# Ledger of designs, part 4: VH-VL binders against Adapter SH3BGRL (SH3BGRL)

Target 1, 113 residues: Adapter SH3BGRL (SH3BGRL), of Homo sapiens (Human) (o75368)
Amino acid sequence: VIRVYIASSSGSTAIKKKQQDVLGFLEANKIGFEEKDIAANEENRKWMRENVPENSRPATGYPLPPQIFNESQYRGDYDAFFEARENNAVYAFLGLTAPPGSKEAEVQAKQQA

## First folded at step 1 (VH-VL)

Design s2 (framework fv_satralizumab)
Fold by ESMFold2-Fast, scan of step 1:
Structure s2 (fold): chain C 113 residues (1-113), chain A 118 residues (1-118), chain B 107 residues (1-107)
Amino acid sequence: as target 1 above (113 residues)
Amino acid sequence: QVQLQESGPGLVKPSETLSLTCAVSGYSISSGYYWSWVRQPPGEGLEWIGFIYHSGSTNYNPSLQGRVTISRDNSKNTLYLQMNSLRAEDTAVYYCARELWDYAMDYWGEGTLVTVSS
Amino acid sequence: DIQMTQSPSSLSASVGDSVTITCQASQDISNYLNWYQQKPGKAPELLIYDASNLETGVPSRFSGSGSGTDFTFTISSLEAEDAATYYCQQYDNLPYTFGQGTKVEIE
């Protein structure tokens, strides 16, 4: 299960756009996910902050949404998602198997050949 | 345009309960944001009292010793503050404010003065 | 609780002067610090959020800097309308705490 930590009441246009990009991709590709709202729920906020790995934290401040997990495994932030999308590697990034016939599945098949 | 307007009794006796109202217009309080109360004794600085999330969850400043309840009425688009066991030291201007998750309090009411005196 | 200490407590300056106020946190708050302006008889108004970001509609003569425990707020060319008390506020941890305020008076 893919979990996306978001802030529903963020005042940041950049954060809102990044959240919409991630959620929109998951919806468009029929990938099941759960939203974890850190604005409405302090437990979600605390869990997210504690479970983003040290190497993925900013030098100063706290990790900003969106943050992406598969179950309890950290997958990445928006920049990591964007990079994966540019490389047609989003399913691998999420820890999922690419659908048969997809562009990503073709790339994976070529790497194994 | 978002506007907040506080109202209250003006004068309260020691040991009684204070009840304040914050009417919000231009935005539905159930739709987002944190909604905070902040007070300021005459001639002094600002003290955060507590907030209510758009979901209804609350958090309060421990300095107020459990005397505070913040609530809302979504149908009236209104926030409430109750504080019991009032003391002269609770005399202050009380503000309500909207708070963004990822930074600051961006809209404030004009404030309402509460005097606690016998 | 995180303690916020401002310096100076008050100052007097002339129109056109540069004014600097400092704010110190008792522990590391990263960049989760806001600055507010409060004119006599009015509610506080947000000027700077996240230590250095200017709120929409706020004049460019106001700026903020700093990270960790030490922060500064600057008015590059003071105007008569800037007579007010300025407060820093940390947002890193609950409860939110404010500095004691710095009163800026125009000579």
Scores: ipSAE 0.007, ipTM 0.602, lowest interface PAE 9.2, mean pLDDT 86

Design s3 (framework fv_satralizumab)
Fold by ESMFold2-Fast, scan of step 1:
Structure s3 (fold): chain C 113 residues (1-113), chain A 122 residues (1-122), chain B 107 residues (1-107)
Amino acid sequence: as target 1 above (113 residues)
Amino acid sequence: QVQLQESGPGLVKPSETLSLTCAVSGYSISSDYAWSWVRQPPGEGLEWIGFISYSGSTNYNPSLQGRVTISRDNSKNTLYLQMNSLRAEDTAVYYCAREGYDFWSGYPFDYWGEGTLVTVSS
Amino acid sequence: DIQMTQSPSSLSASVGDSVTITCQASQDISNYLNWYQQKPGKAPELLIYYASNLETGVPSRFSGSGSGTDFTFTISSLEAEDAATYYCQQYDNLPLTFGQGTKVEIE
């Protein structure tokens, strides 16, 4: 299952918009997910911090929401998600199989031909 | 079970450099959190100095950046503060403290050391 | 820098009284505000985080509320051990900043 770590009460307009973008995409494409709130839940904060890989941590050392996982596998942050959307590789990014007839499946087929 | 303990010279002369140590026990400083220094002049309020994160990234109060360096030794599980060009106004109790998971959604200071008084006088 | 202003600077009250302290931020900080208690000669201790959440082990007589720029800290029934200075602190933006403190004296 896809898990998205978010902060429900972020003061950052940028973070709020990034969270909305990720959650909205998953919902619009009927991809099942669980929302994990780090603002009110210390256990969620701790788990996210421990499971974001070293090479994916920012210069400040604090991973910022949204952070995306498939089960316990780290998939990426907002920048990685946005990049995946731009190149029609979101299902691969999430660790999921692209549906037959999807844009991603179509793009992959064209690149192979 | 997390404990922080500051130590330092107690007395420093004007224009000299202050060196403080914060020994941490019960938690690895490289594992998680940020680790901050906060000072309090006698009878006055609290002033944030800066932090070093578990990954080694630092950030300093802009008014103090030219005078302050925060560092760590992971093998000793110890934090350090250096402040140069000391003045009488730098007389304060200096605390080290553990900052929560982040400064946007966590709580910043959940464990504090006992503090060490630094007096700057001729 | 975000400036934090507390009111009042000091107050005196009796055991059993209800006490309210306010904290104003110079700009919107959402809920990114903490409250600390500092007893004479000791380090500050976290009481309330994220404007209204009670820290583990802290008595329920302490509470916080508010968002944006206006915040309130309340002690519903003062006890003698509550004589201390209380500080608000924002963590919405760096540098981290504290209010000037409110001294609570028990008569």
Scores: ipSAE 0.013, ipTM 0.584, lowest interface PAE 8.0, mean pLDDT 84

Design s4 (framework fv_satralizumab)
Fold by ESMFold2-Fast, scan of step 1:
Structure s4 (fold): chain C 113 residues (1-113), chain A 121 residues (1-121), chain B 107 residues (1-107)
Amino acid sequence: as target 1 above (113 residues)
Amino acid sequence: QVQLQESGPGLVKPSETLSLTCAVSGYSISSGYYWSWVRQPPGEGLEWIGFIYYSGSTNYNPSLQGRVTISRDNSKNTLYLQMNSLRAEDTAVYYCARVPYEDSSGWFDPWGEGTLVTVSS
Amino acid sequence: DIQMTQSPSSLSASVGDSVTITCQASQDISNYLNWYQQKPGKAPELLIYDASNLETGVPSRFSGSGSGTDFTFTISSLEAEDAATYYCQQYDNLPLTFGQGTKVEIE
């Protein structure tokens, strides 16, 4: 299952916009996911902080939402998601198989061949 | 190594406008964090004034709402505080500080050294 | 606004004593609380974040605990250099608020 760590009470328009972009994509494509709210739940904040790899953290060491996981496997932050979307590689980014006939499935086929 | 340094007029008369600056070195203020102002009257506790997010959005303590403005100049890597309608009760040491709010800890670190502002006639 | 109330407002103790300060929030703030030390003439310094985590470089004699509305800060063996005012601060909601401070004096 895809898990998205978000901050529900964020005062940042940038963070809210990034969260909505990720969640909107998942909803539009009918991909099942769980929202993990770090603003209301300390267990979620702690888990996210411990499981975002060091190489994916900003210089501060504190990752900002949204952060994306497939089960317990880290997939990336908003910048990684955005780049994957521009490259027609979002399903691969999420650790999922692209739907047959999609542009992403064509790109994946090219990369394997 | 991130350092903040406040500067201001030292003495201001009642009903005048206060203007303070906070020069930041070692980190670009446009790259992240909330950048905050906090004040402390001599011998008293700490009061949060407000902050500005690296994107430019601001939030102010309701107790000071309507007479405080926090702004920045990304090209100078500098923060500003303006406060109108000064009164004797605004006499305090003014600090700027960095805050990772709405991420993990919401703590103030680092702090500037502080600049004393005395409001008297 | 979330009100932060510290107890006691001041205390006096001897080197080697264990000192406890409490902080109470007017509503549930989970563990979204930090502790600071302020020595005369200096800016505050972060000691404990997220209620119980010791900041890097801070001596191990300092500790914090609690969640919800009741929090505790402890100095397990007081040193002369620990004479200072200590503040709790919540970041659960805006405006950010501090406790009134606890002054620790060495006898």
Scores: ipSAE 0.015, ipTM 0.573, lowest interface PAE 7.3, mean pLDDT 85

Design s5 (framework fv_satralizumab)
Fold by ESMFold2-Fast, scan of step 1:
Structure s5 (fold): chain C 113 residues (1-113), chain A 118 residues (1-118), chain B 107 residues (1-107)
Amino acid sequence: as target 1 above (113 residues)
Amino acid sequence: QVQLQESGPGLVKPSETLSLTCAVSGYSISSGYAWSWVRQPPGEGLEWIGFISYSGITNYNPSLQGRVTISRDNSKNTLYLQMNSLRAEDTAVYYCARGLDYYDFDYWGEGTLVTVSS
Amino acid sequence: DIQMTQSPSSLSASVGDSVTITCQASQDISNYLNWYQQKPGKAPELLIYDASNLETGVPSRFSGSGSGTDFTFTISSLEAEDAATYYCQQYDNLPWTFGQGTKVEIE
């Protein structure tokens, strides 16, 4: 299942919009997901901290929400999601199979040739 | 660069209320991070007092027996600490600090000494 | 509350020496530990986060290691400017707690 680590109490307009963009995409495409709130739950914050790879951490401080996982596998942050969306590769980014007949499914089939 | 600067009274009497201010520049306190107060009695170690997040959520060290309030004024980009029922044991240098996601203290103010004495 | 105990409480060493201090947590804190440097009359500065990651702008002679309950902080090739008190801090559970500090004096 897709897990999205978010901060429900964020005062940052940028973080709120990024979270809404990710969650809205998942809802619109009927992709099942779980929200993991790091602002209210210390276990969620610890798990996210432990599992975001070093290469995805900022040079100073800690990774900011949203952070995206498929089960326990790190998929990326908002910038990675946005780039995947631009390239019509969101299902691949999430570790999922694109719906039959979609542009992305067509591209995935060609990559396996 | 991010700068924090504490200010307040140098001397407070026992049983009075301490009020400290922390002016922040170089970053908007409502845009991110948690903002903490930490104190250090002369010659001793550091004690975390509490924080207020960029969204306004507060948490306090239970050891302070409910005597502490941390607040902010977003329009002035300023943090406040209020501590009631002061005792001689509250004598310390008080710091404000930025905590990325509440616990990583990457920027600190210079500190302000508060002496509690009759 | 999680208790943090540092060892030694103080040490004296010469420029060029290698110095190691330790920090022990009263319970398993994974790698949720920071190290700070406090020079006389100054505020603390973050040196190491998540037990072993060097903060930006911090010299590479500083390093940290460990997980669980036992952690070490090392200064390779001491410089005169390293005279300070060093603190560990856990962030596994509220309240955040610090060690008592290790004073490093340069001979």
Scores: ipSAE 0.011, ipTM 0.570, lowest interface PAE 8.8, mean pLDDT 84

Design s6 (framework fv_satralizumab)
Fold by ESMFold2-Fast, scan of step 1:
Structure s6 (fold): chain C 113 residues (1-113), chain A 120 residues (1-120), chain B 107 residues (1-107)
Amino acid sequence: as target 1 above (113 residues)
Amino acid sequence: QVQLQESGPGLVKPSETLSLTCAVSGYSISSGYYWSWVRQPPGEGLEWIGFIYHSGSTNYNPSLQGRVTISRDNSKNTLYLQMNSLRAEDTAVYYCARGRYSSGWYFDYWGEGTLVTVSS
Amino acid sequence: DIQMTQSPSSLSASVGDSVTITCQASQDISNYLNWYQQKPGKAPELLIYDASNLETGVPSRFSGSGSGTDFTFTISSLEAEDAATYYCQQYDNLPLTFGQGTKVEIE
């Protein structure tokens, strides 16, 4: 299941817009997901901070939402999501099989052949 | 199909506390969305009051000067609005509404509204 | 707070006419603007989201355009059932704010 760590009460307009972009894509494509709110839930905040890989952490401070996981496997932050979307590779980025007939499914099939 | 239905006392006196209820059916309020309250004074425009996110976090319009609390009961699938220190200017139709968290802050489902009159 | 200025306050037109309503934000809100229709005695109903996207089930005669600070809502061919007050709403920043509304009357 796809899990998106977000901050519902963030004071940052940029963070809110990035969260909306990720969640909007998932909903528009009927991809099932769970939201994990770090603003109200300390366990979610702690888990996110501990499970974002070291090489994906900022030099100072903590990882910022949105952060994307498939189950417990880290998939990426907003920048990684945006790049995947630009390259029509979002299903691969999320660790999912692209829908039959999509451009991404064609690319996946060709690479496996 | 998602439906929202507000209920409240109708008439309240100045300085009292207002308590409103919004019963939700067709969707679990703990599963998603920003559950919001919006009010409309007679003959006037719309004013956003605040929300409770499906996780339980809240945010309120600063114009209401800290007088508002929004809460929920997940087992009853119900939202609540409490507003203290009521005055005549709080007379309005109060709506509960579901705000989408994806693709922005828009309200796709609304209750019918409940009129609250603040008068002695 | 972001101020939303809506014009005109009211207008009257005939069935079949095209009508235009404008909404101006006090600062750049990108495309983060929605339009609602409210009929007398009823709750508002979402028509347009993200400045130009038509909500599912809403007739195609309704459209929106604009970005930044200037936005337009158009009804291409008025029907009798379109008599209502129309509101714009920004979501670029909290608190969410609405325009003052435009009352559309059918002659």
Scores: ipSAE 0.007, ipTM 0.572, lowest interface PAE 12.7, mean pLDDT 85

Design s7 (framework fv_satralizumab)
Fold by ESMFold2-Fast, scan of step 1:
Structure s7 (fold): chain C 113 residues (1-113), chain A 121 residues (1-121), chain B 107 residues (1-107)
Amino acid sequence: as target 1 above (113 residues)
Amino acid sequence: QVQLQESGPGLVKPSETLSLTCAVSGYSISRGYYWSWVRQPPGEGLEWIGFIYYSGSTNYNPSLQGRVTISRDNSKNTLYLQMNSLRAEDTAVYYCARLKYYGSGRYMDVWGEGTLVTVSS
Amino acid sequence: DIQMTQSPSSLSASVGDSVTITCQASQDISNYLNWYQQKPGKAPELLIYDASNLETGVPSRFSGSGSGTDFTFTISSLEAEDAATYYCQQYDNLPYTFGQGTKVEIE
């Protein structure tokens, strides 16, 4: 299960847009996911802080939402998601198998042959 | 192990543009962390120049007045520093360094050997 | 910008002595401070991160303490190879800033 850590009460327009972009993509492609709100739930905030890898943390402060996981495996932040989307590699980015007939599935089939 | 090695012209004339490279081995710069540049005028202290995040985002020290650009080439695993409008006071040893994180910590754990840049007519 | 001030600017001590260097921040930086060692002609090397954490491979005679605005770096038993300039550096806010350095000379 894809888990997206978000902040429902973020004062940042940029953060809100990034969260909408991620959640909107998942919903549009019918990918199951759970929202984990770090603004409303301290346990979610603590878990996110502890599980975003060291090399993916900001130079100052704590990781900012959205942060994306598959189960407990870190997949990336918005920048990583955006790059994967530009390269038609979102399913691989999420650790999922692309749907049959998709452009990404064709690439994966050739790669594994 | 991770190693960083700077290279550049050694001598640059005033008003010219400085171009430095930092070759990274033992770690892919596209995989993570911030990659920093720090300089040190002869006999003086350290000044942070700026960094580039593995995703491409940059931040620069305002003291350098917008004269700096930091970039990277992921395919060559190399970092770059350009500084325009050079003056004598830009004479320094220039270092590249990896800014690593652990918990709340942010620290430059691996440094290049440094390359001396002399700005002189 | 956050100003970092080290004391003393230089000191001389003998092998076996305990050496203490202080670093003061112009504003509260919590524990977001590192210490680096720079030997003559060499690049800086990380010794202490996050105010009090010893970097792997660094001898246990080096230690750091403090929080807020006042920080201390100690070498508990000075060795000849410790002759170097030591720098504190804050990472609470950008731009990152360094202290002016403390030169440790061996008598």
Scores: ipSAE 0.005, ipTM 0.580, lowest interface PAE 13.5, mean pLDDT 87

Design s8 (framework fv_satralizumab)
Fold by ESMFold2-Fast, scan of step 1:
Structure s8 (fold): chain C 113 residues (1-113), chain A 121 residues (1-121), chain B 107 residues (1-107)
Amino acid sequence: as target 1 above (113 residues)
Amino acid sequence: QVQLQESGPGLVKPSETLSLTCAVSGYSISSGYYWSWVRQPPGEGLEWIGFIYHSGSTNYNPSLQGRVTISRDNSKNTLYLQMNSLRAEDTAVYYCARTYRVYSGYAFDIWGEGTLVTVSS
Amino acid sequence: DIQMTQSPSSLSASVGDSVTITCQASQDISRYLNWYQQKPGKAPELLIYDASNLETGVPSRFSGSGSGTDFTFTISSLEAEDAATYYCQQYKNLPLTFGQGTKVEIE
């Protein structure tokens, strides 16, 4: 199951818009997901911090929401999601099989995955 | 080592537009972080002006009444602040600062030295 | 906007003393509070983030605690170099807001 770590109390318009973009895509495509709020839940915040890979962390501070996982496997942040979306590769990015007939299914077929 | 250095005109007349520059070295501003402007009137406290995310998204303090624009030039690794309709109460030291996410929030971990802007006729 | 109020506005203490300053938020901010040190003529420096986490390179004599609306910042054994103004800052909501500052003077 896809898990999206978000911050419900973020005052940043940019962060709120990025979270909405990810969640809106998942809902529009009927992809099941769980929201994990890091703003009010210390356990979610700690888990996200510990499980975002070192090469995806900023030099100082913590990774920015949204952060996307499939089960416990890290998939990426908003920038990675946006890049995948531009390349018609969101289902592959999420570790899922694209629906038959979609642009993503076409890309997955070409990748021989 | 990451360093930030502000520069500006020093003196600006009321009703004019302020333009400030923040040169960043040791880190590419397009690679991460929020980049903020914070000001401090002489002898007073700190006021957050706004920030720009490394992707270009901005957010501004409503107390500044829509007078502020924050921008960047990735090729010069430089941040900019423009503030129009200047008043005497805009006299302050202006800082740029690197702002990192702490969970759902923001902390200023690296600051420039600041540049004093005096608004006077 | 969330208003941050610090107490006291100023204090004087001797090297080796333990000093505590407080910061009160006008609404619940959970743990979303940072502390900064500013020496005369210098830019602020981050000391503590997320209420109680010490920033890298900051001496262990500095500590923070609290949650909700009431927060404390403590210097367990004052050094002469600790003479400065200290600011709290909330990050629960934008705009980001600072306390008015507490000036710590060494006698």
Scores: ipSAE 0.000, ipTM 0.545, lowest interface PAE 15.4, mean pLDDT 84

Design s9 (framework fv_satralizumab)
Fold by ESMFold2-Fast, scan of step 1:
Structure s9 (fold): chain C 113 residues (1-113), chain A 118 residues (1-118), chain B 107 residues (1-107)
Amino acid sequence: as target 1 above (113 residues)
Amino acid sequence: QVQLQESGPGLVKPSETLSLTCAVSGYSISSGYAWSWVRQPPGEGLEWIGFIYYSGSTNYNPSLQGRVTISRDNSKNTLYLQMNSLRAEDTAVYYCARHWGYKPFDYWGEGTLVTVSS
Amino acid sequence: DIQMTQSPSSLSASVGDSVTITCQASQDISNYLNWYQQKPGKAPELLIYYASNLETGVPSRFSGSGSGTDFTFTISSLEAEDAATYYCQQYNNLPYTFGQGTKVEIE
């Protein structure tokens, strides 16, 4: 199951838009996911901050939402998600098999041939 | 395979500090997961004590009233539990266990019995 | 703290019987619930994680279901080796909390 850590009360328009972009993509493609709100739930906030790998943390401050996991495996932040979309590699980025007939499925099949 | 092995004193006097160790093999404790301590008084259920994340951050059960410290030595791949101001009610089998978010407590040590003499 | 209530506290059943244990959380924990088996003198062993996922190496007669506040654990065909105490555990909220346990005896 894909988990997206978000902040429902974020005052940042940029963060809100990034969150909506990730969640909208998952919903549009019928990918199952769970929202983990770090603004309302301290345990979610602590878990996210401790489980984002050190090499993916900012030099100062805390990791900012959205942060994406497949189960407990870290997949990336918004920038990583955006780059995966540009490269038509979102399913691989999420650790999922692309739907049959998609451009990404064709690429995955070629790489495993 | 991942293995955890607890060790410590069998008997501790009231008001003293308990010190336990958990030796981990088959996985580096600094590479991932959270590492927990759980206890079970004789004939009773399980109580989570606290954990240390692979990153070094800790979380403790508030029911233990600030008496607990969990630490680690990455070079020895070992976890530690210290609990001060011991009382008879702290008599229990103490376990260390591995978990991470989606799949907590997938590996447990064998447990070590600690008796706090009255 | 989230309270976990198991029912029943104990049961007796015969080999081949189907056994169901329930676990109720005092507030919504989504699917963040595990089931453990503990035999006398041994550490607990994980059987089911994330409410319904069977742990690797665990016999298929064990299953879990539910979400939110109401969960069930089933042994579809009881074996003699299944005599043990079973615990549910939530991990949605800190502190992590366990049910009081259900003792399963073979008669």
Scores: ipSAE 0.008, ipTM 0.533, lowest interface PAE 14.6, mean pLDDT 83

Design x10 (framework fv_daxdilimab)
Fold by ESMFold2-Fast, scan of step 1:
Structure x10 (fold): chain C 113 residues (1-113), chain A 121 residues (1-121), chain B 110 residues (1-110)
Amino acid sequence: as target 1 above (113 residues)
Amino acid sequence: QVQLQQSGAEVKKPGASVKVSCKASGYTFTNYGISWVRQAPGQGLEWMGWISAYNGNTNYAQKLQGRVTMTIDTSTSTAYMELRSLRSDDTAVYYCARDRSGYYYYGMDVWGRGTLVTVSS
Amino acid sequence: QSALTQPASVSGSPGQSITISCTGTSSDVGGYNYVSWYQQHPGKAPKLMIYEVSNRPSGVSNRFSGSKSGNTASLTISGLQAEDEADYYCSSYTSSSTWVFGGGTKVTVL
């Protein structure tokens, strides 16, 4: 299951927009996911902090939401999601099989010739 | 009330060391980092470095590498900045500031009142 | 030395708008959307006015706004008031994972 770590009470407009972009995309494409709120839940905050890989952490401070996981496997942050979306590779990015008839499946089918 | 309380003014001779403390209150200390910024008399702001209150990881300004050490004590919610081999041009007001958190946003949003360190013979 | 370039001073009359520029390189201002602006009154600690280029902390007047184009960030103060007279510093994250400050701009309200 896809898990998206978000901060419901973030004071940052940029973070709120990034969270809405990720969640909105998942919902619009009927991709099942669980929201993990790090603002209200200390266990979610601690888990996210411990499980974002070192090479995906900022050099200073903590990883910023949204952070995306498939089960316990780290998939990426907003920048990685955005890049995957631009390349029609979101299902691969999330570790999922693109559904038949999707834009990603169509692009992949054309390239396999 | 979110605040950072700094230790009092220091007068040091060249070659000495100074250790400034910054005690946090009103928030979860380990959710943020602490940056140290100094300002020489009549001059601008100069960033010295940053420490994570979660794991103690540090990043220092290149100019100060080898002379500065930043530490934390999570039991007292206190950050420390030690500057060694003091020179007259280290005379400045030293500030601690609550810095960037992966859970909120970038920027130093809460500042201590400053600690004047005077280095003179 | 200050890494980011700001004008030394800017002045305006009450009610007018002023803009302060902050110019860096692709390794700081141009490379990251992590630009902050600080206000400092004499004898006081700096106060965060803008973070992440254009966001205002709670309690900061909407007369203060931030923007960025290429390697230059800008702080605009509309409806100038006497209390806005202060030094203003920009700051940016860098490719070496540090922060750098601009040289500061003295704002005078005439």
Scores: ipSAE 0.006, ipTM 0.554, lowest interface PAE 12.3, mean pLDDT 84

